VH-VL binders against q20498r280to473. Designs and how they scored, part 31

Target 1, 194 residues: q20498r280to473
Amino acid sequence: LELTDLYMRTGKKVPVIVEKCCASIEDQGIVTGIYRQCGIQSNIQRLRAKFDSGAEPDLHEFGQRDIYSVSSLLKQYFRQLPNPLFTYQAYPKLIEAFEKEDSLSEKVESLRFSLETMPEAHYRTAKFLMEHLTRLCKSKSLTDMTSKNLAIVWSPNLFRPPPTLNGADTHLLSGLNVHTAICDFFIENSESLF
Below, E stands for the ipSAE of ESMFold2; O stands for the ipSAE of ESMFold2 at other seeds; V2 stands for 0.75 times the mean of E and O plus 0.25 times the DockQ between their complexes.

## First folded at step 18 (VH-VL; framework fv_relatlimab)

Design j2 (at its last look DockQ between E and O 0.94; V2 from the best seeds 0.80)
Fold by ESMFold2, look of step 18:
Structure j2 (fold): chain C 194 residues (1-194), chain A 120 residues (1-120), chain B 107 residues (1-107)
Amino acid sequence: as target 1 above (194 residues)
Amino acid sequence: QVQLQQWGAGLLKPSETLSLTCAVYGGSFSGYYWNWIRQPPGKGLEWIGEIDHSGSTNSNPSLKSRVTLSLDTSKNQFSLKLRSVTAADTAVYYCARVRDKVSDDWFDYWGQGTLVTVSS
Amino acid sequence: EIVLTQSPATLSLSPGERATLSCRASQSVRSYLAWYQQKPGQAPRLLIYDASNRATGIPARFSGSGSGTDFTLTISSLEPEDFAVYYCQQHFDWPFTFGQGTNLEIK
């Protein structure tokens, strides 16, 4: 289900699964390699099924027994969105704004403009997630996860080039590098971008 | 106290379908994963698969193509079908309970066991 | 698939002795390991879960220890009813797997 459709159905700008998982990770997930280490597959699949069925999963219990299942599920949620968090439509504009090698202030301004073109559910959820990751960076001495480390594991779940950019004009290796770099930039600069 | 009682045909020919049913007494049917486990004579134990209250299943990849798990919540029963049996499927078959708790996939209650013999 | 290897295959002891049974996993199962006792003609009986927690009704002479890949079941002073086959089982992830068993027999 698309983020805009979920917002229309629930009235919530940020999905409940995103809010709950982020809160759980900030409470119980200040552990080595959060978001880098994968949870137990049976726990991930069962937690996903409980959310999908409308059950009320006990995230405190998951956090005690396998917190990496919560973080793995959250990444999976974003990866499976029909329109990625940063949308197909905004993707070319975001990449162009980031790659122009402008001054920091012009880069931030251009990225802000492009981010504001996204539907409200995408914008608010992106803000929420980036702020979560920014806060998590305060605990890097405990987690071994810097902003760059978080960007490496998060960017594949957040950016997907539209099919028209899969032609010869875009280099896939360059695209992979830029996804990590722009994600790291968003984590480091979330306050000025959102 | 909770009891699991199982039944089904114990003598099969090759290529037939094994069919077993387990009934749950003295306890809740919801809140658990309901499992089948088998043990060839004189050998160790092999997990076959699980089913939950909603009908969602997961099966051992080694058997998945031949296994069907089902439930009847109105009767507190769950069933195993194993298609296309051979002599290698001769075993004692057990139903067993797992609590629906995170990483608690240990079997606290077991059925009495049913010996299924496949003879050619 | 996570392979569990039990040792020894057979352990011959007398009542009153201490038994030590080993289980080794092919990869880490953290602490998610259970132990079962099985007597001829009976279903397995859960003894230990989470490596060290005794199941309800299990006598204090049974204890478990270990984490990661190496686990031990200890019976501090054997009773006549303890001579049976013992299995370890990982409850870490699908497919759940068992060791091949240790036969604890009377000497």
Scores: ipSAE 0.757, ipTM 0.902, lowest interface PAE 0.8, mean pLDDT 91
Fold by ESMFold2 at other seeds, look of step 18:
Structure j2 (fold): chain C 194 residues (1-194), chain A 120 residues (1-120), chain B 107 residues (1-107)
Amino acid sequence: as target 1 above (194 residues)
Amino acid sequence: QVQLQQWGAGLLKPSETLSLTCAVYGGSFSGYYWNWIRQPPGKGLEWIGEIDHSGSTNSNPSLKSRVTLSLDTSKNQFSLKLRSVTAADTAVYYCARVRDKVSDDWFDYWGQGTLVTVSS
Amino acid sequence: EIVLTQSPATLSLSPGERATLSCRASQSVRSYLAWYQQKPGQAPRLLIYDASNRATGIPARFSGSGSGTDFTLTISSLEPEDFAVYYCQQHFDWPFTFGQGTNLEIK
């Protein structure tokens, strides 16, 4: 289900699964390798089924027994979005704005403009997620997860090149390190970007 | 207080379908995973699969192509079908309960067992 | 699949002695390891879950320890009724698996 369609169905600009999982991780997930370590597959699948049924599962229990299932599910949710969080439509503009601007101030302004072109549900959910990851970076001494480490494991779940991108555009939109770099920038600068 | 009672045919020929049923007494049917486990004579235990109240299943990959798990929630019963049996399927078959708690996939209540013999 | 290897295969002891049974997992199961006792003609009986928690009604002489890949069941002073086969079971992830058993027999 698209983020915009979910917003239409529920009236909530940030999905419940995103809100609940982020809160759970901030409460119980300040642990080594959060978002890097994988959860137990049976726990991930059972937790996803509980959310899909419209239930509100007890995330405190999951946090006590297998917090990595909560973080794994959250990444899986974003990876499986039909239109990625940062949308196919905004993707070329975001990458170009990040690479083109030399000053921090101009880079922030250009990225902010491009982010504002996204649908409301995407914008609000991106703001929520990036602010969550920014807060989590304050605990890197406990988790071993710097902003760069979080960007490495998160960027594949947030960015996909548009299917209609041809060879010329593909050459200008470079490899996965660019996705990590822009994700890291978003995490470090979320308060000014959103 | 919770009791699992199981039944089904105990003598089969090769290629037949094993069919067992387990009834649950003295407890809730929802909030648990309902399991089948087997034990060949004189050997160890093998998990077959689980089914929950909604009918969602997961089965041992080694048996998955031959296993069907089902529920009758109105009767608090769950069933195992194992197709195309051979002598290797001769075992005592148990039904068992697991709590729907995170990572609590240990079997707290067991049926008494049903010996199923497949002629060689 | 996670393979559980129990040792020894057979343990011969007398009542009053201490029994130590080992279970080793092929990969980490964290603390998600259970122990069962089985007597002839009976279903297994749950003894220990979460590596160290006694199930309801299990005597205090039974204790479990370990985490990761190496686990131990200890019976501090054997009673005649304790001579049986013991199985470990990982409850970490699908497919759930059992060790091959340790036969605790009377000397």
Scores: ipSAE 0.757, ipTM 0.900, lowest interface PAE 0.7, mean pLDDT 91
ESMFold2 (binder alone), look of step 18: mean pLDDT 90; pTM 0.914

Design j3 (at its last look DockQ between E and O 0.96; V2 from the best seeds 0.79)
Fold by ESMFold2 at other seeds, look of step 18:
Structure j3 (fold): chain C 194 residues (1-194), chain A 120 residues (1-120), chain B 107 residues (1-107)
Amino acid sequence: as target 1 above (194 residues)
Amino acid sequence: QVQLQQWGAGLLKPSETLSLTCAVYGGSFSGYYWNWIRQPPGKGLEWIGEIDHSGSTQSNPSLKSRVTLSLDTSKNQFSLKLRSVTAADTAVYYCARVRDKVSDDWFDYWGQGTLVTVSS
Amino acid sequence: EIVLTQSPATLSLSPGERATLSCRASQSIRDYLAWYQQKPGQAPRLLIYDASNRATGIPARFSGSGSGTDFTLTISSLEPEDFAVYYCQQHFDWPFTFGQGTNLEIK
């Protein structure tokens, strides 16, 4: 289900699964390699099924038994969005704004404008997630996860080039590096961007 | 006291379909994963698969192509079908219960077992 | 899949002795290990879950220990009814798997 459709059905701009998982990670997930280490597959799939059924599962017990299932599910949720968090439509503008040789302030302004073109559900969810990751960076001494480390594991789940772009091999190789870099930039500058 | 009672045909020929049913007494049917496990004579145990109240299933990859798990919520029953049996499928088959708690996939209640023999 | 290897295959002891049964996992399963007792013609009986927690009604002479890949079931003083086959089972992830068993027999 697309983010905009979920927003229209529920009236909530940030999906419940995103809110609950981020809160759980901030509560119980300040642990080594959060978002890098993978949870137990049965726990991930069962947790997903509970959210899909409309139940609000007890994330405290998941956090006690397998917190990495919560973080794995959250990444999976974003990876499987039909339109990625940083939409296909905004993607070319975001990449162009990021790669242009501008002053920091001009780069932030251009990225802000491009981010604001996204549907409200995407914008609000992106703001929520980036702020979560920014707060998590404050615990890098406990997690061993810097903003760069988080960007490495998060960017594949957040950015996809539009299906209509040509040169997929070149784009795939260069896109991986730029996706990590722009994600790192978003994490480091979330207060200015959103 | 929860009790699991199982039944089904115990003698099959190769290529037939094994069909077993397990009924749950004295407890809730929802809130659990309902499992099948088998044990060839004189050998160890093999997990076959699970089904929950919603009908969601997971099966051992070694058997998945031949396994169908189903349930009848109105009768508190769940069933195993194993297609295209061979002599290697000769075993005692057990139904068993797992609590729907995180990483609590240990089997607390078992059926009495059904010996299924596949003649060669 | 996670392979569990039990040792020894057969343990011959007398009532009153201490039994020590080993289970080794092919990868870390944290403490998600269960132990079962099985007597001829009966379904397995749960003894231990989460490596060290006794199931309801299990006598205190049964104890489990270990984490990661190396686990032990200990029966501190064997009773006549304790001679049976014992299986470990990982409850870490699908497919759930069992060890091949240890036959605890009367010497």
Scores: ipSAE 0.740, ipTM 0.893, lowest interface PAE 0.9, mean pLDDT 91
Fold by ESMFold2, look of step 18:
Structure j3 (fold): chain C 194 residues (1-194), chain A 120 residues (1-120), chain B 107 residues (1-107)
Amino acid sequence: as target 1 above (194 residues)
Amino acid sequence: QVQLQQWGAGLLKPSETLSLTCAVYGGSFSGYYWNWIRQPPGKGLEWIGEIDHSGSTQSNPSLKSRVTLSLDTSKNQFSLKLRSVTAADTAVYYCARVRDKVSDDWFDYWGQGTLVTVSS
Amino acid sequence: EIVLTQSPATLSLSPGERATLSCRASQSIRDYLAWYQQKPGQAPRLLIYDASNRATGIPARFSGSGSGTDFTLTISSLEPEDFAVYYCQQHFDWPFTFGQGTNLEIK
């Protein structure tokens, strides 16, 4: 289910699964390698099933027994979105703004305009997630996760380029580098961008 | 007291389908994972798979292509089908219960066991 | 798949002696290990979960210890009814797996 459709059905700009998982991680997930380490697969899949059923799972018990299942589920949620968080439509404009602008203030301005072209649900969820990751960076001495470390593990779940035309090849390493860089920039500058 | 009672045919020919049923008495059917485990004669235990109240399943990858798990909530029963059996599937089959608690996948109640023999 | 290796395969002891049974996991399973006792013709009986917690109704002579990859079941003073096969089981992740068993037999 696309984020805009979920917003229209529920009236909530940020999905409940995103709100609850972020809160759980800020409560119990200030631990080594959060978002880098994988949770136990049975816990991840069972937690997903509970959210899919509309149940109100007890994330406190997941946090006590396997907090990495909560963080793994959250990444998986974004990876599986039909239109990625930073949308196919905004993707070329975001990349262009990030690569072409020279000064920090011009880069922030251009990115902000491009971000504002996204549907409301995408914009608000992106704001929520980036602010969460920014807060988490303040605990890097406890987690060993800097903004760059978070960007490395998060960017594959947030950005997908539009499909290429015939004869075009994808250079995955190049694409991963720019996705990581822009994600790191978003985490470091979330207050100014959103 | 919670009790699991199981039944099904005990003698099969190769290529037939094993079919076993487990009924739950004296307890809640929801809030648990319902499991099948088997034990070949004189050998150790092998987990087959689980099903919950919603019908969601997970099976041992070694058996997944031949396993069907199902439930009948109106009767508090759950069932195992194992297709295309061979002599290697000869075992005592147990149903068992797991609490729906995080990382509590230990089996607190077991059925009495059903010996299934696949003739050569 | 997480492989559990039990040792010894057979342990021959007399009533009153202390039994020490070992289970080693192929990767860390934290403390998510259970122990079962099985007598001929019966279903397994849960003894220990979370490596060290006795299940309800299990006598105090049974104790479990360990974490990570190395686990031990100890029976402090064997009673005649304790001679049976013992299995460890990881409850860490799918597929849930068992050790091959330790046959605790009377000498």
Scores: ipSAE 0.725, ipTM 0.886, lowest interface PAE 0.9, mean pLDDT 91
ESMFold2 (binder alone), look of step 18: mean pLDDT 90; pTM 0.919

Design j4 (at its last look DockQ between E and O 0.90; V2 from the best seeds 0.77)
Fold by ESMFold2, look of step 18:
Structure j4 (fold): chain C 194 residues (1-194), chain A 120 residues (1-120), chain B 107 residues (1-107)
Amino acid sequence: as target 1 above (194 residues)
Amino acid sequence: QVQLQQWGAGLLKPSETLSLTCAVYGGSFSGYYWHWIRQPPGKGLEWIGEIDHSGSTNSNPSLKSRVTLSLDTSKNQFSLKLRSVTAADTAVYYCARVRDKVSDDWFDYWGQGTLVTVSS
Amino acid sequence: EIVLTQSPATLSLSPGERATLSCRASQSIRDYLAWYQQKPGQAPRLLIYDASNRATGIPARFSGSGSGTDFTLTISSLEPEDFAVYYCQQHFDWPFTFGQGTNLEIK
């Protein structure tokens, strides 16, 4: 389900799965390689099924036995969104603003403007996720996950070029490099951008 | 006290479908994964697959194309069908229970076993 | 799939002796290993889960240890009823798999 449709159905701007998984990871997931290491597949699939059915999964239990299943599921959730978190519609504007040769303050202002063009559910969920990742960076001595490391594993789940821009493999490869860079920038500057 | 009782035809011809049922007594049906495991005579154990209360299944890839798992929550029963049997499917078949807890896929209760023989 | 290799295949001991049975996994399964006892004509009986936790009703002479890839079941002083086949089982991930068994027989 698209984020805006979920917001219309529930009245919640940030999906419950996102809120609960982020809270679980901040509570029990300050561990080596969070978001880089993959969880046990049966745990990931069963946790997904519990959220899909409306069951009340015990995330504390998952955190005790396989916290990487929680982090793996959260990345999978964003990867499977019909419209990516940063939307197909905002993608060209975000890339253009990021690649423009500007001062830091001008780049922040341009990106902020482009982010504000996204639907409310996408904006609020992006803010929530980026702030979560920024907070995790404060624990990098415990996790070995810097903002760059987080951007590497997160950017494929957050950005997809629109079909009209999804050309040859060379174009796609260029877009993938910039996706990591812009994601890292968002994590390092989330308080200024949102 | 939880008890698993199983039944089904014990003698089959090649190409027939094996069909076994397991009934759960003295406990809840929800909150668990329900499994089938088999043991050829004089050999070790092979996991066949699982089904949960919602009907979601997972099966051993070696058997998946021939296995159907189902449940009847109104009767607290779950069933195994194995299509196109051969002599290699001759085994004692067990139903078993797993708690729906994270990484607790160990079998705490077992059925009594049903010997299924595939003849010529 | 995760392959479990048990050793020895057969262990011949007398009542009162200490038995040590080994199980090795083809990859790390953390401590997600269970042990079962099976007597002729019976279903397997759970002994140990999470490598070292004794199941309800299992006598204290049974203990498990190990993590990662190497696991051990120990029976501190064998009773006559302990002569049976023992299986390890990984409960780490699908497909769940069993070792080939260790036959503990009376000398």
Scores: ipSAE 0.752, ipTM 0.898, lowest interface PAE 0.8, mean pLDDT 91
Fold by ESMFold2 at other seeds, look of step 18:
Structure j4 (fold): chain C 194 residues (1-194), chain A 120 residues (1-120), chain B 107 residues (1-107)
Amino acid sequence: as target 1 above (194 residues)
Amino acid sequence: QVQLQQWGAGLLKPSETLSLTCAVYGGSFSGYYWHWIRQPPGKGLEWIGEIDHSGSTNSNPSLKSRVTLSLDTSKNQFSLKLRSVTAADTAVYYCARVRDKVSDDWFDYWGQGTLVTVSS
Amino acid sequence: EIVLTQSPATLSLSPGERATLSCRASQSIRDYLAWYQQKPGQAPRLLIYDASNRATGIPARFSGSGSGTDFTLTISSLEPEDFAVYYCQQHFDWPFTFGQGTNLEIK
């Protein structure tokens, strides 16, 4: 389900799965390699099924037995969104703003403007996630996860270039370096951007 | 307390479909994963697959293409079908229970076992 | 798939002796290891889960230990009813797998 449709159905600007998983990770997930290490596959799939059924599972047991299943599920949730978190519509504008502007202040202002064009559910969820990752960076001595490390594992789940005719133009607009770099920039500058 | 009772045909010919049913007595059907495990005579145990109360399944990759697991919640029963059997499928088949709790995939209750023999 | 290797294949002892059974996993399974006892014509009986926790009704002479890849089941003083086949099982992830068994037989 698309984020705007979920917001219309539930009245919540940030999905429950995102809120609960982030809270669980901030409570129980300040551990080595959070978001880098994979959870146990049966736990991930069973936890996902509980959320898909409309239940609000108690993440306490999952966090105690396999916290990496919670972090893996959260990444999977974003990867599987029909319209990515940083929408197909905003993608070219965000990439252009990031690559074109030379100064930090111009880059921040241009990106902030482009982010504000996203639907409210996408904007609020992006703000929530980026602030979560920024807070998590404060614990890098415990997790071994810097903003760059988080950007490496998170960017594939957050950015997709828009579909193009026969897919040819997608190669011209994308690259793993750009997605990681912009994600790292978002994590480092979330206070100014959101 | 909790009891698993299983039944089904014990003698099959090659290419037939094995069909077993397990009924759950004295306990809740929801809140658990329901499993099938088999043991060829004189050999070790092999996990076949699981089903939950919603009908979601997972099966051993070695058997997946031949396995169908199903559920009847109104009767507290779950079933195994294994199609296209051969002599290698001769085994005692067990149903078993697992708690729906994270990383608790140990089998606390087992059915009595059903010997299924595949003859030529 | 996680392979569990049990040793020895056969262990011949007398009542009153101590039995030590080994199970080794092909990768770390943390402490997600169970032990079962099986007598002829019967279903397996759960003895130990989470490597060291005795299941309900299991006598104190049974104890489990280990973590990661190396696990041990100990029976401190064998009773006549303890002569059976013992299996370890990983409850870490799909597909769940069993060791090949240790036959504990009377000398």
Scores: ipSAE 0.715, ipTM 0.882, lowest interface PAE 1.0, mean pLDDT 91
ESMFold2 (binder alone), look of step 18: mean pLDDT 89; pTM 0.896

Design j5 (at its last look DockQ between E and O 0.96; V2 from the best seeds 0.79)
Fold by ESMFold2, look of step 18:
Structure j5 (fold): chain C 194 residues (1-194), chain A 120 residues (1-120), chain B 107 residues (1-107)
Amino acid sequence: as target 1 above (194 residues)
Amino acid sequence: QVQLQQWGAGLLKPSETLSLTCAVYGGSFSGYYWNWIRQPPGKGLEWIGEIDHSGSTNSNPSLKSRVTLSLDTSKNQFSLKLRSVTAADTAVYYCARVRDKVSEDWFDYWGQGTLVTVSS
Amino acid sequence: EIVLTQSPATLSLSPGERATLSCRASQSIRDYLAWYQQKPGQAPRLLIYDASNRATGIPARFSGSGSGTDFTLTISSLEPEDFAVYYCQQHFDWPFTFGQGTNLEIK
C-alpha cells in the first residue's frame, strides 16, 4: 500500500508502524549495531503480520527478546513501498539539487524546495524518519552507528530510480553511491531541510 | 487444564493423502500457534508446521510442497493434510501448542499422538 | 536449518546417580533451547525452556545450563521414573528442530 493511500484511509500522515517502531528503537534500541544487525526471521514476519492485521503488537516484548526484529521490520517496510519514501517523481530533482556545486545554504534551499514537492504523506514520513535517525546519531558511542553508518544501511530502502521503458531517463542516474551521500546529508541536516 | 485431542485415519496406501484433526479443550484457541510434529517409529521428532488463528502458516521446507494446514475457528480445531505419502511418512503424529510470545516457540501441550502407517 | 547434536546416544546409569546430557547447536541460538522427556507410548513432556528455566511441575533435580551452542541437562539424583529418552529443541527460528535424542537407561 502506497503512503498516500494509507493516509487517505487512516487520516494519519505518518504510518502507525513507522511511529511505533521508531519509538521502540529510541526506547530499547540504543544497542550495538542497531539497523545494521538483522533480527530473527520468524519474529520479523510475525511482527509484520500483527501490524498488517491492524493489531497493536507489544513492541516492548519484541524489544526485550529481539530488538533487531523491530529495526529489521522498519527497514523492510520502507523497502517494500510501491513508491519509495522519496518518490520516483522527486528522485531526479533531489539528485540534481544535491550534486550541484553550490554553497551549503544553496544546496539546503534547493533540496528543501524539491522535498516540498512530494505528497504530504511522503514529506511528513520522511521528516519523521530523518529526525528519528538524527536523534539516534546522538547515541553513536553506544551503538557504533554514525550518520554515515545509518545512511549506508538505510539508503537502499529509501531511494529507487524511476523505472524507464526505453532508458530515456537513465542519463539522470548519478550512481548508487550518491544515495548514501544524500541520505547522510539528510540525517546531518534534517533540522534545516524539514 | 488445556487438552489437545487428535484423530484421523491411521492406515494409508502409498500416494494417498494423510488427514489429521486436533481439537482444543479447556483453553483459548486465539493467542497461540498450533503445530504438528511427527516421530517415525524408533526415531526422533520432526517439526511439520504451524498455523495461527488468522490462517497464516509456516511449514518445514522438507515437507512444504506436500503440507496443507487449516483451521476451523468455530470448532476450535486445526488440521494437517500431507499429500502423496510413502512408507517414509509412517510415524506417530502429534499436535502441539506454542504461546504467541516472542521467541517462546517451545511446545507446552501435546496431543496424545496418532500412529499413521503407510503400507509398502 | 539449525542442527542439534545430542551426546551421548545412550547413557546407562543407576538410580541415585547424576546424569549429564549434552546438546550442541550448529550455530548460536542464544539461550533459546528447550528439553523434553519422552516415555514409551507417550507424547514428549516439556522440562526446560530458555536453556535453564524449569517448566511448571518439573522437579528441582532437573536443571539446564548453557548458551550459544553448548547446552547441558543435568539430573542431580536419578529416580526410577527418570529413565526415558530426552530431546533438546531449539526455539530460535523456523524451522524448529530437535536433537536425535539421548536414551537414559537403567543399569
Scores: ipSAE 0.729, ipTM 0.890, lowest interface PAE 0.8, mean pLDDT 91
Fold by ESMFold2 at other seeds, look of step 18:
Structure j5 (fold): chain C 194 residues (1-194), chain A 120 residues (1-120), chain B 107 residues (1-107)
Amino acid sequence: as target 1 above (194 residues)
Amino acid sequence: QVQLQQWGAGLLKPSETLSLTCAVYGGSFSGYYWNWIRQPPGKGLEWIGEIDHSGSTNSNPSLKSRVTLSLDTSKNQFSLKLRSVTAADTAVYYCARVRDKVSEDWFDYWGQGTLVTVSS
Amino acid sequence: EIVLTQSPATLSLSPGERATLSCRASQSIRDYLAWYQQKPGQAPRLLIYDASNRATGIPARFSGSGSGTDFTLTISSLEPEDFAVYYCQQHFDWPFTFGQGTNLEIK
């Protein structure tokens, strides 16, 4: 289900699965390689099924036995969105803003403008997630996960080029490295961007 | 406390469908994964699959194309169907319980077992 | 699929002796290993879960140890009722798998 449709159905700008998984990670997930290490597949699939049924699963139990299943599920949730978190529509503007400007101030302003064009559910969920990742960076001595490390594992789940760009010469210019770089920039500058 | 009682036809011809049922007594039916495990004569144990109270299933990839798991919540029963049997499917079949707890997939209660023989 | 290899295949001992049974996993399963006892004509009985926790009603002479890939079941002083087949089972991930068994027989 698309984020805007979920928002209209539930009245919540940030999905319950995102809120609860982020809270669980901040509570029990300050551990080596969080978001880098994979959880146990049966735990991930069973946790997903519990959220899909509308239940409120006991994430404390998951955190005690396999916290990496919580972090794995959260990444999968974003990867499977029909319109990615940073939307197909905003994607070319975000790429242009990031690559065009060479000063921090100009880059922040241009990216803020592009981010604000996203639907409210996407904007609020992106703000929530980036602030979560920024808070996690404060614990890098315990997790071994810097903003760059988080961007490497997160960016594939947050950005997809729109099909129109993939079907043209612009597709040849798309690269995973730019997605990581933008993601790292968002994590490092979330307070200024959102 | 909890007791699992199982039944079904014990003699089959090749290509027939194995069908077994397990009833749960003395405990809750919800809050668990209900499993089938088999043991060929003189050999070890093989997990077949699980079903939960909602009807969600997962089965051993080696058998998945032939396995159907189902439940009847009103009777506290769950069932196994294994299609297109061969002599290799001759085994004692057990139903078993797993608690719906994270990473606690051990089988704490077992049915009495049903020998299913597939003739040559 | 996680393969569990038990050794020895057969262990011949007398009552009063200590039995040591081994189970090795093809990948790390943390401590998510269970042990079962099976006597002829009966369903398996759970002995140990989480590598070292005795199930309800299991005598203290049964103990489990190990983590990662190497696990051991120990029976400190064998009683006549302990001669049976023993299986390890990983409860780490689908598909759940069993070792091939160790036959503990009377010498």
Scores: ipSAE 0.722, ipTM 0.886, lowest interface PAE 1.0, mean pLDDT 91
ESMFold2 (binder alone), look of step 18: mean pLDDT 91; pTM 0.924

